VHH binders against q8el04. Designs and how they scored, part 32

Target 1, 306 residues: q8el04
Amino acid sequence: MKSIQVQQLVEEFNLEVLAGEDHRERTITKSRTHRPGLEFIGYFDFFPMERVQILGKKEINYLHQLNEQERDIRIGNVVNYHPPCFIVTSDQDGLTYLKKYCHAEQIPLLRTKEATVDFMAKVDHYLTRKLAPEIAVHGVCMNVLGIGILIRGESGVGKSELAHTLLGRGHRLVADDIVVLKRLSHKTILGTHNDKNKEFLALRSVGLLNVVRAYGSRAFQDETRISLDIKLSKWEKDSLHNELEFETQYRDYMGVSVPSIEIQLQPGRDVAGLIEAAANNWYLQQQGYSAAEDFMNRIEWQDGDD
Short names: E, the ipSAE of ESMFold2; O, the ipSAE of OpenDDE; V2, 0.75 times the mean of E and O plus 0.25 times the DockQ between their complexes.

## First folded at step 16 (VHH; framework vhh_7xy4_2)

Design k5 (at its last look DockQ between E and O 0.87; V2 from the best seeds 0.76)
Fold by ESMFold2, look of step 16:
Structure k5 (fold): chain B 306 residues (1-306), chain A 120 residues (1-120)
Amino acid sequence: as target 1 above (306 residues)
Amino acid sequence: QLQLVESGGGLVQPGGSLRLSCAASGFTFSDYAMGWVRQPHGKGLEYIATITGSGGSTYYSDSVRGRFTISRDNAKNTLYLQMNSLKPEDTAMYYCAKDEEWTRSGFQYKGQGTQVTVSS
């Protein structure tokens, strides 16, 4: 399980450390922040104590208005859950009791000048990217007509040569040979390179090609959302699947379902054109269109038109 | 017919080293990328590393980068994982995987795995 340290957050956002300086090695494993307003007033159902806790004006003003005895209770009840850290927004002051409890419970207390909503958005974004699960696959990642595709297949099946054909048609390379996949959410897989293979395409008999030098900066893209999965297969005269698919096939990547099609490399077949067609069809499907449904509707209406 | 046999696990102290092997049969080994995953007791599968069919490119998860080395010997149809600077957190059942199967949440491993235990 990925984590980052509180210290990384301090450095990224230039946070002031008010308490718990020696405990900035504490880890953060959740990509969302939380405001513990309800918890300060005593309601702890569903308290996400593992999240970074954000203290805005409402939280701080509430604590400032309490008498000393009630502050001890209210702050103690929250701090005893041991969240990874507290961050006070909007440069707020008067934090004596909060510092006391954070020191005692060894929890970093941090401060920013930024306003609460803006700051929470920035931290949520940063944590999402830093904590995203990632893996690597053998394949080629391209952006075709604005649609990210992952091309898989056995070594030597022709993936890099297909990528070069697509480059010649004006599409963009993301990665060749090794594609790094990052899961940003339950529905989003991002494809990128591993820095070592940035801008390079390996072609049999030609060697390494820097696609930016060969085709210009428009030929390369650092990352893309993976929207389609393409399995390239060696040509076999016999097929074990339907020639006309009415339902989308899927492949799971870290719990995210990605539409998938298989293309056999038949001699003379315009595989690059098929990939372009698949990208366009995917786009139409996002608009609620299905070619199979449209075709079946036309057959039904024709039969019933009399 | 397709078979993956993991071996080389054992008990080792923190800071120690271990080399895992995965013997492959029933397919053309060099045609496929291979990977390692592990499963700590009571937890889900964790991605470790990927190597291309030729062995020319590798990638490692953040948790093992710099300590583990994936390699293959295509003449012997064998995949390896050299594990150095072992930590208690590396304790898990280790599995090899073929043909990008390590990408799936519902990955069904083909071998029995090999247990690695790192303990003082």
Scores: ipSAE 0.625, ipTM 0.881, lowest interface PAE 1.7, mean pLDDT 87
Fold by OpenDDE, look of step 16:
Structure k5 (fold): chain B 306 residues (1-306), chain A 120 residues (1-120)
Amino acid sequence: as target 1 above (306 residues)
Amino acid sequence: QLQLVESGGGLVQPGGSLRLSCAASGFTFSDYAMGWVRQPHGKGLEYIATITGSGGSTYYSDSVRGRFTISRDNAKNTLYLQMNSLKPEDTAMYYCAKDEEWTRSGFQYKGQGTQVTVSS
């Protein structure tokens, strides 16, 4: 399981350390922050104690409305669950008991000047990316017409050459040869490069091509959501690959299903054009239009009138 | 039939080294990227590393980067994992797989795997 240290948060967001300075090695394993409002009122049934705890104005103001004894007890009760850290937003003061218990329990207490909602969003975004499961696969990742596409196939099938053709048509390279995939959610896979291959396209007989230097900054993108999986295969005369599979096939990447199509490479065919068409079709489907369904409906209507 | 046979696991002390091997058969080995995954006892599968078919490019998870080296000998149809500076956290069953297969959440390992135990 991926984890980061509280220290990384401190550095990334330039957080002030109020307590627990020696315990910044504590680990964060959850990608979402939590506001412990209910917990401060004594409700702990669903307390996500493993999450970074954010205290905004609402939480602090509530605590300040309590008498000192109640405040002390309630803060202590929450801190005793030993979350990774506490972060106070909006540069709030009057944190005597938080400091007390965080120090005692060796939990970092941090502070930022940023507003609560904005700050939480930033932290959540950061944690989601940092803690996302990652795998690396062989292939090419492109952004075609705003759609992320993972292109797979056997070595030598011409993936990189295809990528070069797509670049010439105004599309963007994300990664060649090794594609790093990150699962951001149960429905979202992100494709990116491995830093080493950033901006590089490997072409047989030519060598490494820096696509930014060759074609400009518009030829490259750091990352893209993978919306389509394309498998390139060599043309085999006897392969009954019904070119018109009406049923959408899916490829699973770390539990995320991605629509998948297979393109057989035949001499003289515009494979780049097919990829563009696939991207367009995907876009239309996202808008609620299915050409296949439309076609079937038209056929059924014609048969009903006879 | 596709076959992958892992070997080289064993008991090692922290800081020690092991070299795992994976013998592949039933497919054109050099045409496929290969990878290693591991499964600690009671935990889910963890991705370790990938190597392209030619062996020209590699990628490692953060947990093993700098310590593990994935390599292959296409003439021998064998995948390797050199593990250095082993830690108790590296204790797991190790499996090799084709990248086209192990990327799936429902991947069923065809191989038996090889057990690596790091303990003092």
Scores: ipSAE 0.816, ipTM 0.942, lowest interface PAE 0.5, mean pLDDT 92
ESMFold2 (binder alone), look of step 16: mean pLDDT 83; pTM 0.850

Design k6 (at its last look DockQ between E and O 0.83; V2 from the best seeds 0.00; counts 0 for: pae E 2.3 > 2)
Fold by ESMFold2, look of step 16:
Structure k6 (fold): chain B 306 residues (1-306), chain A 120 residues (1-120)
Amino acid sequence: as target 1 above (306 residues)
Amino acid sequence: QLQLVESGGGLVQPGGSLRLSCAASGFTFSNYAMGWVRQPHGKGLEYIATITGSGGSTYYSDSVRGRFTISRDNAKNTLYLQMNSLKPEDTAMYYCAKDEEWTYSAFQYKGQGTQVTVSS
């Protein structure tokens, strides 16, 4: 299971450290932040204590309204769950009692000048990306007409040459050779590069090509949502792979199903054009249109008239 | 016909090293990326590393980066995993996988695996 350290948050968001300086190596494993308002008033059912705890003006003002004995109880009850850290937003002051408890319980207490809602959104986004499960696959990742496509096939089948053809038609490269897939949710896979292969495409007899230098900055994209999976296969004269498909095929990546098609590299076939057509068809299907259903409806109507 | 046979596991002390091997047959080995996955007892599969067909590119999960090295010998149809600085948390059954196996929820092309146990 992926984790990050509190110190990584401090560095990313330039947070002020108010207490628990020696305990910034505590780990964070949850991708959402939490405001512990209900917990300060004593309701702990479903308390997400493993989350980063955010203390906005509402939380801090409530604590300031309490007498010392009540503060001891209310703060002590929450701190005793040992969340990974507390972050005070909006550059709030008067934190002596929070510093005392966080120091005693070895929990980092941090501060930002940013407003609560904006800050929580930024941290949630950062944690989601840092904690996302990931794998790597061999292939090429492109963005074609705004649609993210993962192109797979045997080494040497022509994936990089196809990518180059698509680049010449104005589409964007994400990654060649190794594609890193990150699962952001139960329905979303992002494809990206591994930094080492950023902007590079390897072509037989040419070598490495920097696509930004060759085609401009618009030829490259750091990441894309994977919407289609395409398997390239060598052409086999006696195969039946060219038949029309009326049922969508799928390929699973970390529990997320991605529509998949297979394209044989027949001589003279406009494979780049087929990929562009597949991207357009996927777009139409997201709007509720199916060419296969439309076609079947039309031929059924014709037969019914006889 | 397609076969993957893992070997090289065993009992090792924390901080120790092991080298796993995966003998492949029934397909053109050099045409496919290969990977390692592991399954701790009672838990699901965990991705470890990927290597391309040529061996020119590799990628590692965060939990093993810097400690494990994936490699291949295409002349011998063999995939390797060099595991250094082993921890008790690395205890698991280790499987090699052809490209599609670690990207597919139904893990169909694994061998019997090789057990790695890290304990005092």
Scores: ipSAE 0.535, ipTM 0.838, lowest interface PAE 2.3, mean pLDDT 86
Fold by OpenDDE, look of step 16:
Structure k6 (fold): chain B 306 residues (1-306), chain A 120 residues (1-120)
Amino acid sequence: as target 1 above (306 residues)
Amino acid sequence: QLQLVESGGGLVQPGGSLRLSCAASGFTFSNYAMGWVRQPHGKGLEYIATITGSGGSTYYSDSVRGRFTISRDNAKNTLYLQMNSLKPEDTAMYYCAKDEEWTYSAFQYKGQGTQVTVSS
């Protein structure tokens, strides 16, 4: 399971450390933050104690409405669950008991000037990306017409050459050779490079090409959502794949289903054009249009009139 | 028929080393990326590393980077995993995987796996 240290949050967001300075090695394993409002009122049935705890104005104001004894007890009760850290937003003060218990329990207490909602969104985004399960696959990742595409195939099938052709047509490279896939959600896979291959395209007989230097900054994209999976295969005579598939095929990436198509490479065919067409078709489908359904409906209507 | 046979596992002390092997058959080995995954007892599958068909590029999970080395001998149809500086957390069943397999949430490995136990 992926984890980051509280120290990484401190550095990333330039957080002030109010207590627990020596315990920033504590680990964060959950990608979402939590506001412990209910817990401060004594409701703990669903307390996500493993999450980073955010205290906004509402939480702090509530605590300040309590008498000192109640405040002390309520804060202590929450801190005793030992979340990875507490972060106070909006540069709030009057944190005597939070400091007390965080110090005692060796939990970092942090502060930011940022507003609660905005800050939480940023932290959630950061944690989601940092804690996302990842795998690496062999292939090419590109953004074609705004659509992220993972291109797969056997070694030597011509993936990188195809990528170069697509670049010439104004599309963007994300990664060549090794593609890192990150699961951001149950519906979202992100494709990116492995840092080493950033901006590089490996072409047989030419060597490594820096695409940014060769074609400009628009030729490269750091990451993209994967919306299509394309498998390149060698042309085989009489293969079942030569038929128009009416049913959408999917490939599973860490539990996320991605539409998948297979393109058989034939001499003289515009494979880049096919990829562009696939991207366009995907876009249309997202808009609620299916060419296949439209076609079927037209056929059925014609048969009904006879 | 596609076959993957893992070997080289065993009991080792913390800080020790092991070298795993995976014998592949039933496909053109050099045309496919290969990888290693592991499954600790009572836990889910964990991705470890990938190597391209030619062996020219590798990738490692954060948990093993700097300690493990994936390699291959295409002439022998064999995949390797050199494991150094082993930790108790590395205790797991280790599986070899073909490129098309380790991407699935319900990973269907073809081999029996090899057990690695790191214990004092």
Scores: ipSAE 0.824, ipTM 0.950, lowest interface PAE 0.5, mean pLDDT 92
ESMFold2 (binder alone), look of step 16: mean pLDDT 83; pTM 0.849

## First folded at step 18 (VHH; framework vhh_7xy4_2)

Design n1 (at its last look DockQ between E and O 0.67; V2 from the best seeds 0.00; counts 0 for: pae E 2.1 > 2)
Fold by OpenDDE, look of step 18:
Structure n1 (fold): chain B 306 residues (1-306), chain A 120 residues (1-120)
Amino acid sequence: as target 1 above (306 residues)
Amino acid sequence: QLQLVESGGGLVQPGGSLRLSCAASGFTFSDYAMGWVRQPHGKGLEYIATITGSGGSTYYSDSVRGRFTISRDNAKNTLYLQMNSLKPEDTAMYYCAKDQEWTRSAFQYKGQGTQVTVSS
């Protein structure tokens, strides 16, 4: 299971440390933050103790409405569940008991000037990315016309050469050779590089090419959502695979289904153009247009008039 | 028919080492990236590592990075996983997989696996 340290949050968001300075190595394993409002009123049936706890104005104001004894008890009860850390938003003060218990229990108490809702969204986004399950696959990841594409195929089939052609056409490289895939949600796969291959394209006979240096910053993108999977295959004379497969095929990546197409590489054909066409087609489909359906409807209308 | 046969698993103490092997047949081994996945008892499949067809590039999950090394011998159609500094958390059934075949839909190409148990 992926984890990050509280220290990483402190650094990423420039958080003020109010207590628990020596315990920032505590680990975070959950991608969503929690506001412990119910818990401060004594309701703990569904307390996600493993989540980063955010204390907004509502929570702090509530606590301030309590008498000192009640405040002490209520705060203590929540802190004793030992969440990874507490973060107070909106630069709120009057945190005497929070400091006390966080110090005693060795839990980082942090503070930010940011508003609660906005800050939570940022943290959630950050944690989701950092804690996302990931795998690595062999291939090329490109952004073509704003669409992320994973290009797969056997070694030597010409994936990198194809990538180079696409770059020449104004598209962007994300990763060559090794593509890191991250699952951000049940419906979203992110493709990225592994830092080592960042900005590099490996071309047979040429060697490594830094695409940013060669073609400018527009030739590279750090990450992209994977919307289309394309398998490149060698052209086999006898393989009738020319069948217009009307049915969308999918490939599964960590439980996420990605539309998948196969392109047979034939000598002299514009494979890059086919990829562009595929991207465009995908875009149109997302807009609710199906060329196949449109075509079928047109055919059916002609047969009815006979 | 594509076949993957894992071997080399066993019982080892924490801090120990094991080397897993995967014998591949039924396809052109060198043309495909290969990987290792593992499944702890009662848990889902976990990705471990990938190596490209030529062996020129590798990738590791955070959980095993620095401890495990994936390699291959294309002349022998064999994939390897050197596991060092083993931890109890590494206890699992280990499977080799064709790079694109270890997804839920592709598990049909998964070998029988080899059990690795790390216990004091």
Scores: ipSAE 0.388, ipTM 0.763, lowest interface PAE 1.2, mean pLDDT 89
Fold by ESMFold2, look of step 18:
Structure n1 (fold): chain B 306 residues (1-306), chain A 120 residues (1-120)
Amino acid sequence: as target 1 above (306 residues)
Amino acid sequence: QLQLVESGGGLVQPGGSLRLSCAASGFTFSDYAMGWVRQPHGKGLEYIATITGSGGSTYYSDSVRGRFTISRDNAKNTLYLQMNSLKPEDTAMYYCAKDQEWTRSAFQYKGQGTQVTVSS
């Protein structure tokens, strides 16, 4: 399980440390922040105590109004769950009493000048990328017509040569040979390189090519969301193939379902053109259009006329 | 017909080393990328490493980078995992995987796996 330390958050966002300075090695394993409003008033069911806790004006104004006995109860009950840290937003002042509770439970108390909603969005984004599960796959990752595509298939089947053809058509390379996949959410897989293979494409008979040096910076893209999975397979003359398909096929990557298409490498076939067509069809499907459904509907309407 | 057989596990002290092997048959071994995954008792599968068909490129999870080395001998149809500086947290059943199977949330075990136990 990936984690980061509170100190890394302090450095990334230039956070002021108000208390608990010796305990910034505490770890963060959750990618979402939380405002503990209900918890301060005494409701703890489903309290996400492992998250970074954000104290906006509503939370701080409530605490400012409490007397000392009330603060012992309301603040004490929350800090006793030992969240990784508290961050006060909007440069709020008057926090001397709060330092006492955070010091006692060895929890960092931090502050930012940024407004609550904007700051939470930035931290959530940062944590999502830092904590994302990742794996590596063998294949090629391209951005074709703005659509992120993962191309897989046997070693030597022609993936890198296909990538070069797509580069010549103005598309962008993300990674060749090893593609690093990061799961940013239950719906999103990000494809990138492993730094070692950044900008490189391996071509039989040519060798290793740096695509930026060969074709300019527009030929490379550091990362892309994977929207479409393409399996390249050997051509078999007697293969069963349905050109009209009404069901989208999917491939599972770390629990994320990615639409998947198989393309057979028939001699003389414009496979790069098929990939461009697949990217366009995916784009249209996101707008609510299905060519196969449209075609079948037109056939049914012909049959349904008197 | 297609077979993957893991071996080389055992009991080892912290700081020790083991070399796991995965014997492959029933397919053209060098055509496919291979990977290792592990399953600690009572927990889900954990990705360990990937190696390309030629052996020219490798990638490792953060938890093993610098301690484990994935390799292959295409003449012997064998995948290896050299595990150094072993820790109790490395205790798990280890499986090899063919052709990107390590990417799926659902994983069909092909072999029986090999148990690694790191205990003092």
Scores: ipSAE 0.573, ipTM 0.865, lowest interface PAE 2.1, mean pLDDT 87
ESMFold2 (binder alone), look of step 18: mean pLDDT 84; pTM 0.855

Design n2 (at its last fold request DockQ between E and O 0.79; V2 from the best seeds 0.74)
Fold by ESMFold2, look of step 18:
Structure n2 (fold): chain B 306 residues (1-306), chain A 120 residues (1-120)
Amino acid sequence: as target 1 above (306 residues)
Amino acid sequence: QLQLVESGGGLVQPGGSLRLSCAASGFTFSSYAMGWVRQPHGKGLEYIATITGSGGSTYYSDSVRGRFTISRDNAKNTLYLQMNSLKPEDTAMYYCAKDEEWTRSGFQYKGQGTQVTVSS
């Protein structure tokens, strides 16, 4: 299970540390922040205490309206759930009891000048990307016509050569050899490089090519959403693989279903053109169009009309 | 008949080391990327590492980077995982996987796995 340290938030967002200075190595494992308004009034059902806790003007003003006895009790009750940290927004002050309990419970208490809604959006985005489950695959990741494509196949089948052909047609490389996949949500897989292979494409007989130097900055893209999976396979002369595919195939990546096609590398076949066609077809499908349905409707309308 | 046989697990104290092996047969080993996954008792599968068919490139999960090393010997059809600085959190059944099978939810391992237990 991925985690980050509170110190990473402090550095990323330039947060002031008000308490728990020596405990910034505490870990954060949840990608959404939480405002503990209900918890300050005493309702703890479903309290997501594992989240970073954000204290905005409503939370702080409510606490300031309480008498001293109630304020002490209500703050103590929330801090004693031991969330990873508290962050006070809008440069608010009057934090005596928060500092008291955060010191006692060894929990970082942090502050930002930023307004609550804007700050929460930034932190949620940052945590989602940093905590995303992450794996690696052997393959090539490209962006073709704005569509993220993962190309797989046996070592030596021709994946990097195909990538180079696509680069020559104006498409973008994301990663060659090792593609890092990050699951950002139940429906989104992001493909990226591992820094070591950034901008490099390995071509047999040529060696390493820096695609930005060879084709310009437009030839490289740091990341892309994986929308289409392509399996390259060796051509086999007596194979029955050439039948027309009528149903969409899918491949699972960390619980996310990605449309998948298999392409044999037959002599003379325009594989790059097939990939461009697949990308266009995927785009049309997102707009509610299906070529198979369109064709069937045209035939049915002719035969079944009164 | 594809076969993957994991071995080399055992009981070790925190800070110790183990080297796991995965003997492969029934396919052209050098043509395929290989990976390691683990399953702590009562929990789901966790991705550990990937190595390309040639052995030229590797990648590691954050939880093991710097402590574990994936390698392969294509002449012996064997995949390895050198595990150093072992922690109690590394306690799990370890499995090797062929050809990106570690990418799927509900991954079905092919071997019996090898148990690694890190405790005093």
Scores: ipSAE 0.649, ipTM 0.891, lowest interface PAE 1.6, mean pLDDT 88
Fold by OpenDDE, look of step 18:
Structure n2 (fold): chain B 306 residues (1-306), chain A 120 residues (1-120)
Amino acid sequence: as target 1 above (306 residues)
Amino acid sequence: QLQLVESGGGLVQPGGSLRLSCAASGFTFSSYAMGWVRQPHGKGLEYIATITGSGGSTYYSDSVRGRFTISRDNAKNTLYLQMNSLKPEDTAMYYCAKDEEWTRSGFQYKGQGTQVTVSS
């Protein structure tokens, strides 16, 4: 299971450390933050103790309204579950009682000036990405017309050359050779580079090409959602896979189904154009339009008049 | 028919080393990226490492980076995993996988696997 340290969170968001400075090595394993409002009022049936705890104005104001004894009990009850850390938002003051308990239990107490809702969203986003399961596959990841595409195929089929052609047409490289895939959700796969291959395209006969330096900053993108999988295959004379497969095929990546298309590489054909067409088609489908359905409907109408 | 046969597993003490091998047949080995995955008892599959067909590029999960080395001998159709500094947490069944196959939630073409047990 992936984890990050509280220290990473402190650094990423420039958080002020109010207590527990020596315990920032504590680990975070959950991608969502929690507001312990109910827990402060004594309701613990579903307390996600492994989550980063966010204390907004509501929570702090509530605690301020309590007498010292009640406050101690309420804070103690939550702190005793030993969450990774507490983060107070909106630069709130008067946190002496929280500092005391957090220090005693060796839990980092952190503070930010950011508003609660906005900050939580940022943290959730960050944690989701950092804690996402990941795999690496061989291929090329491109963003074509705003659509992330994973291009696969046997070594030597010309994936990188195809990528170069696409770059020339104004599309963006995300990763060549090794593509890191991250599962952000049950429906979302993110493609990215492995840092080593960032901005590089490996071309046979040419060597390594830095695409940003060669084509400008618009030629590169750090990450993209993978919306389409494309397998490049060698053209075999006898395999007329010309079957207009009307049925959408899918490839599974870590439990996420991605629409998949196979393109046979034929001499003289504009494969880059086909990829662009595929991207456009995908876009149209997302808008609720199916060319195949439209076509079938038109055929059925003609047969009825016969 | 695609065949993958893993070997080299065994019992090792913490801090020890093992070298796993995977013999591949039934496809053009050098044309495909290969990888290792593992499955601890009672847990799901965990990705370990990938190597490209030529062997020119590798990638590792965070859990094994710096300790494990994936390599291949295309002339022998064999994939390797050198495991150093083994930890109890590394105890699992280890499987070799073809890149195109192991990305699927259902490993259709996994070998029998080789058991690695790290214990004092």
Scores: ipSAE 0.844, ipTM 0.955, lowest interface PAE 0.5, mean pLDDT 92
ESMFold2 (binder alone), look of step 18: mean pLDDT 84; pTM 0.853
ESMFold2, fold request of step 22: ipSAE 0.634, 0.579, 0.598; ipTM 0.885, 0.854, 0.868
ESMFold2 (binder alone), fold request of step 22: mean pLDDT 83, 82, 82; pTM 0.850, 0.845, 0.841
OpenDDE, fold request of step 22: ipSAE 0.805, 0.798, 0.805; ipTM 0.938, 0.935, 0.935

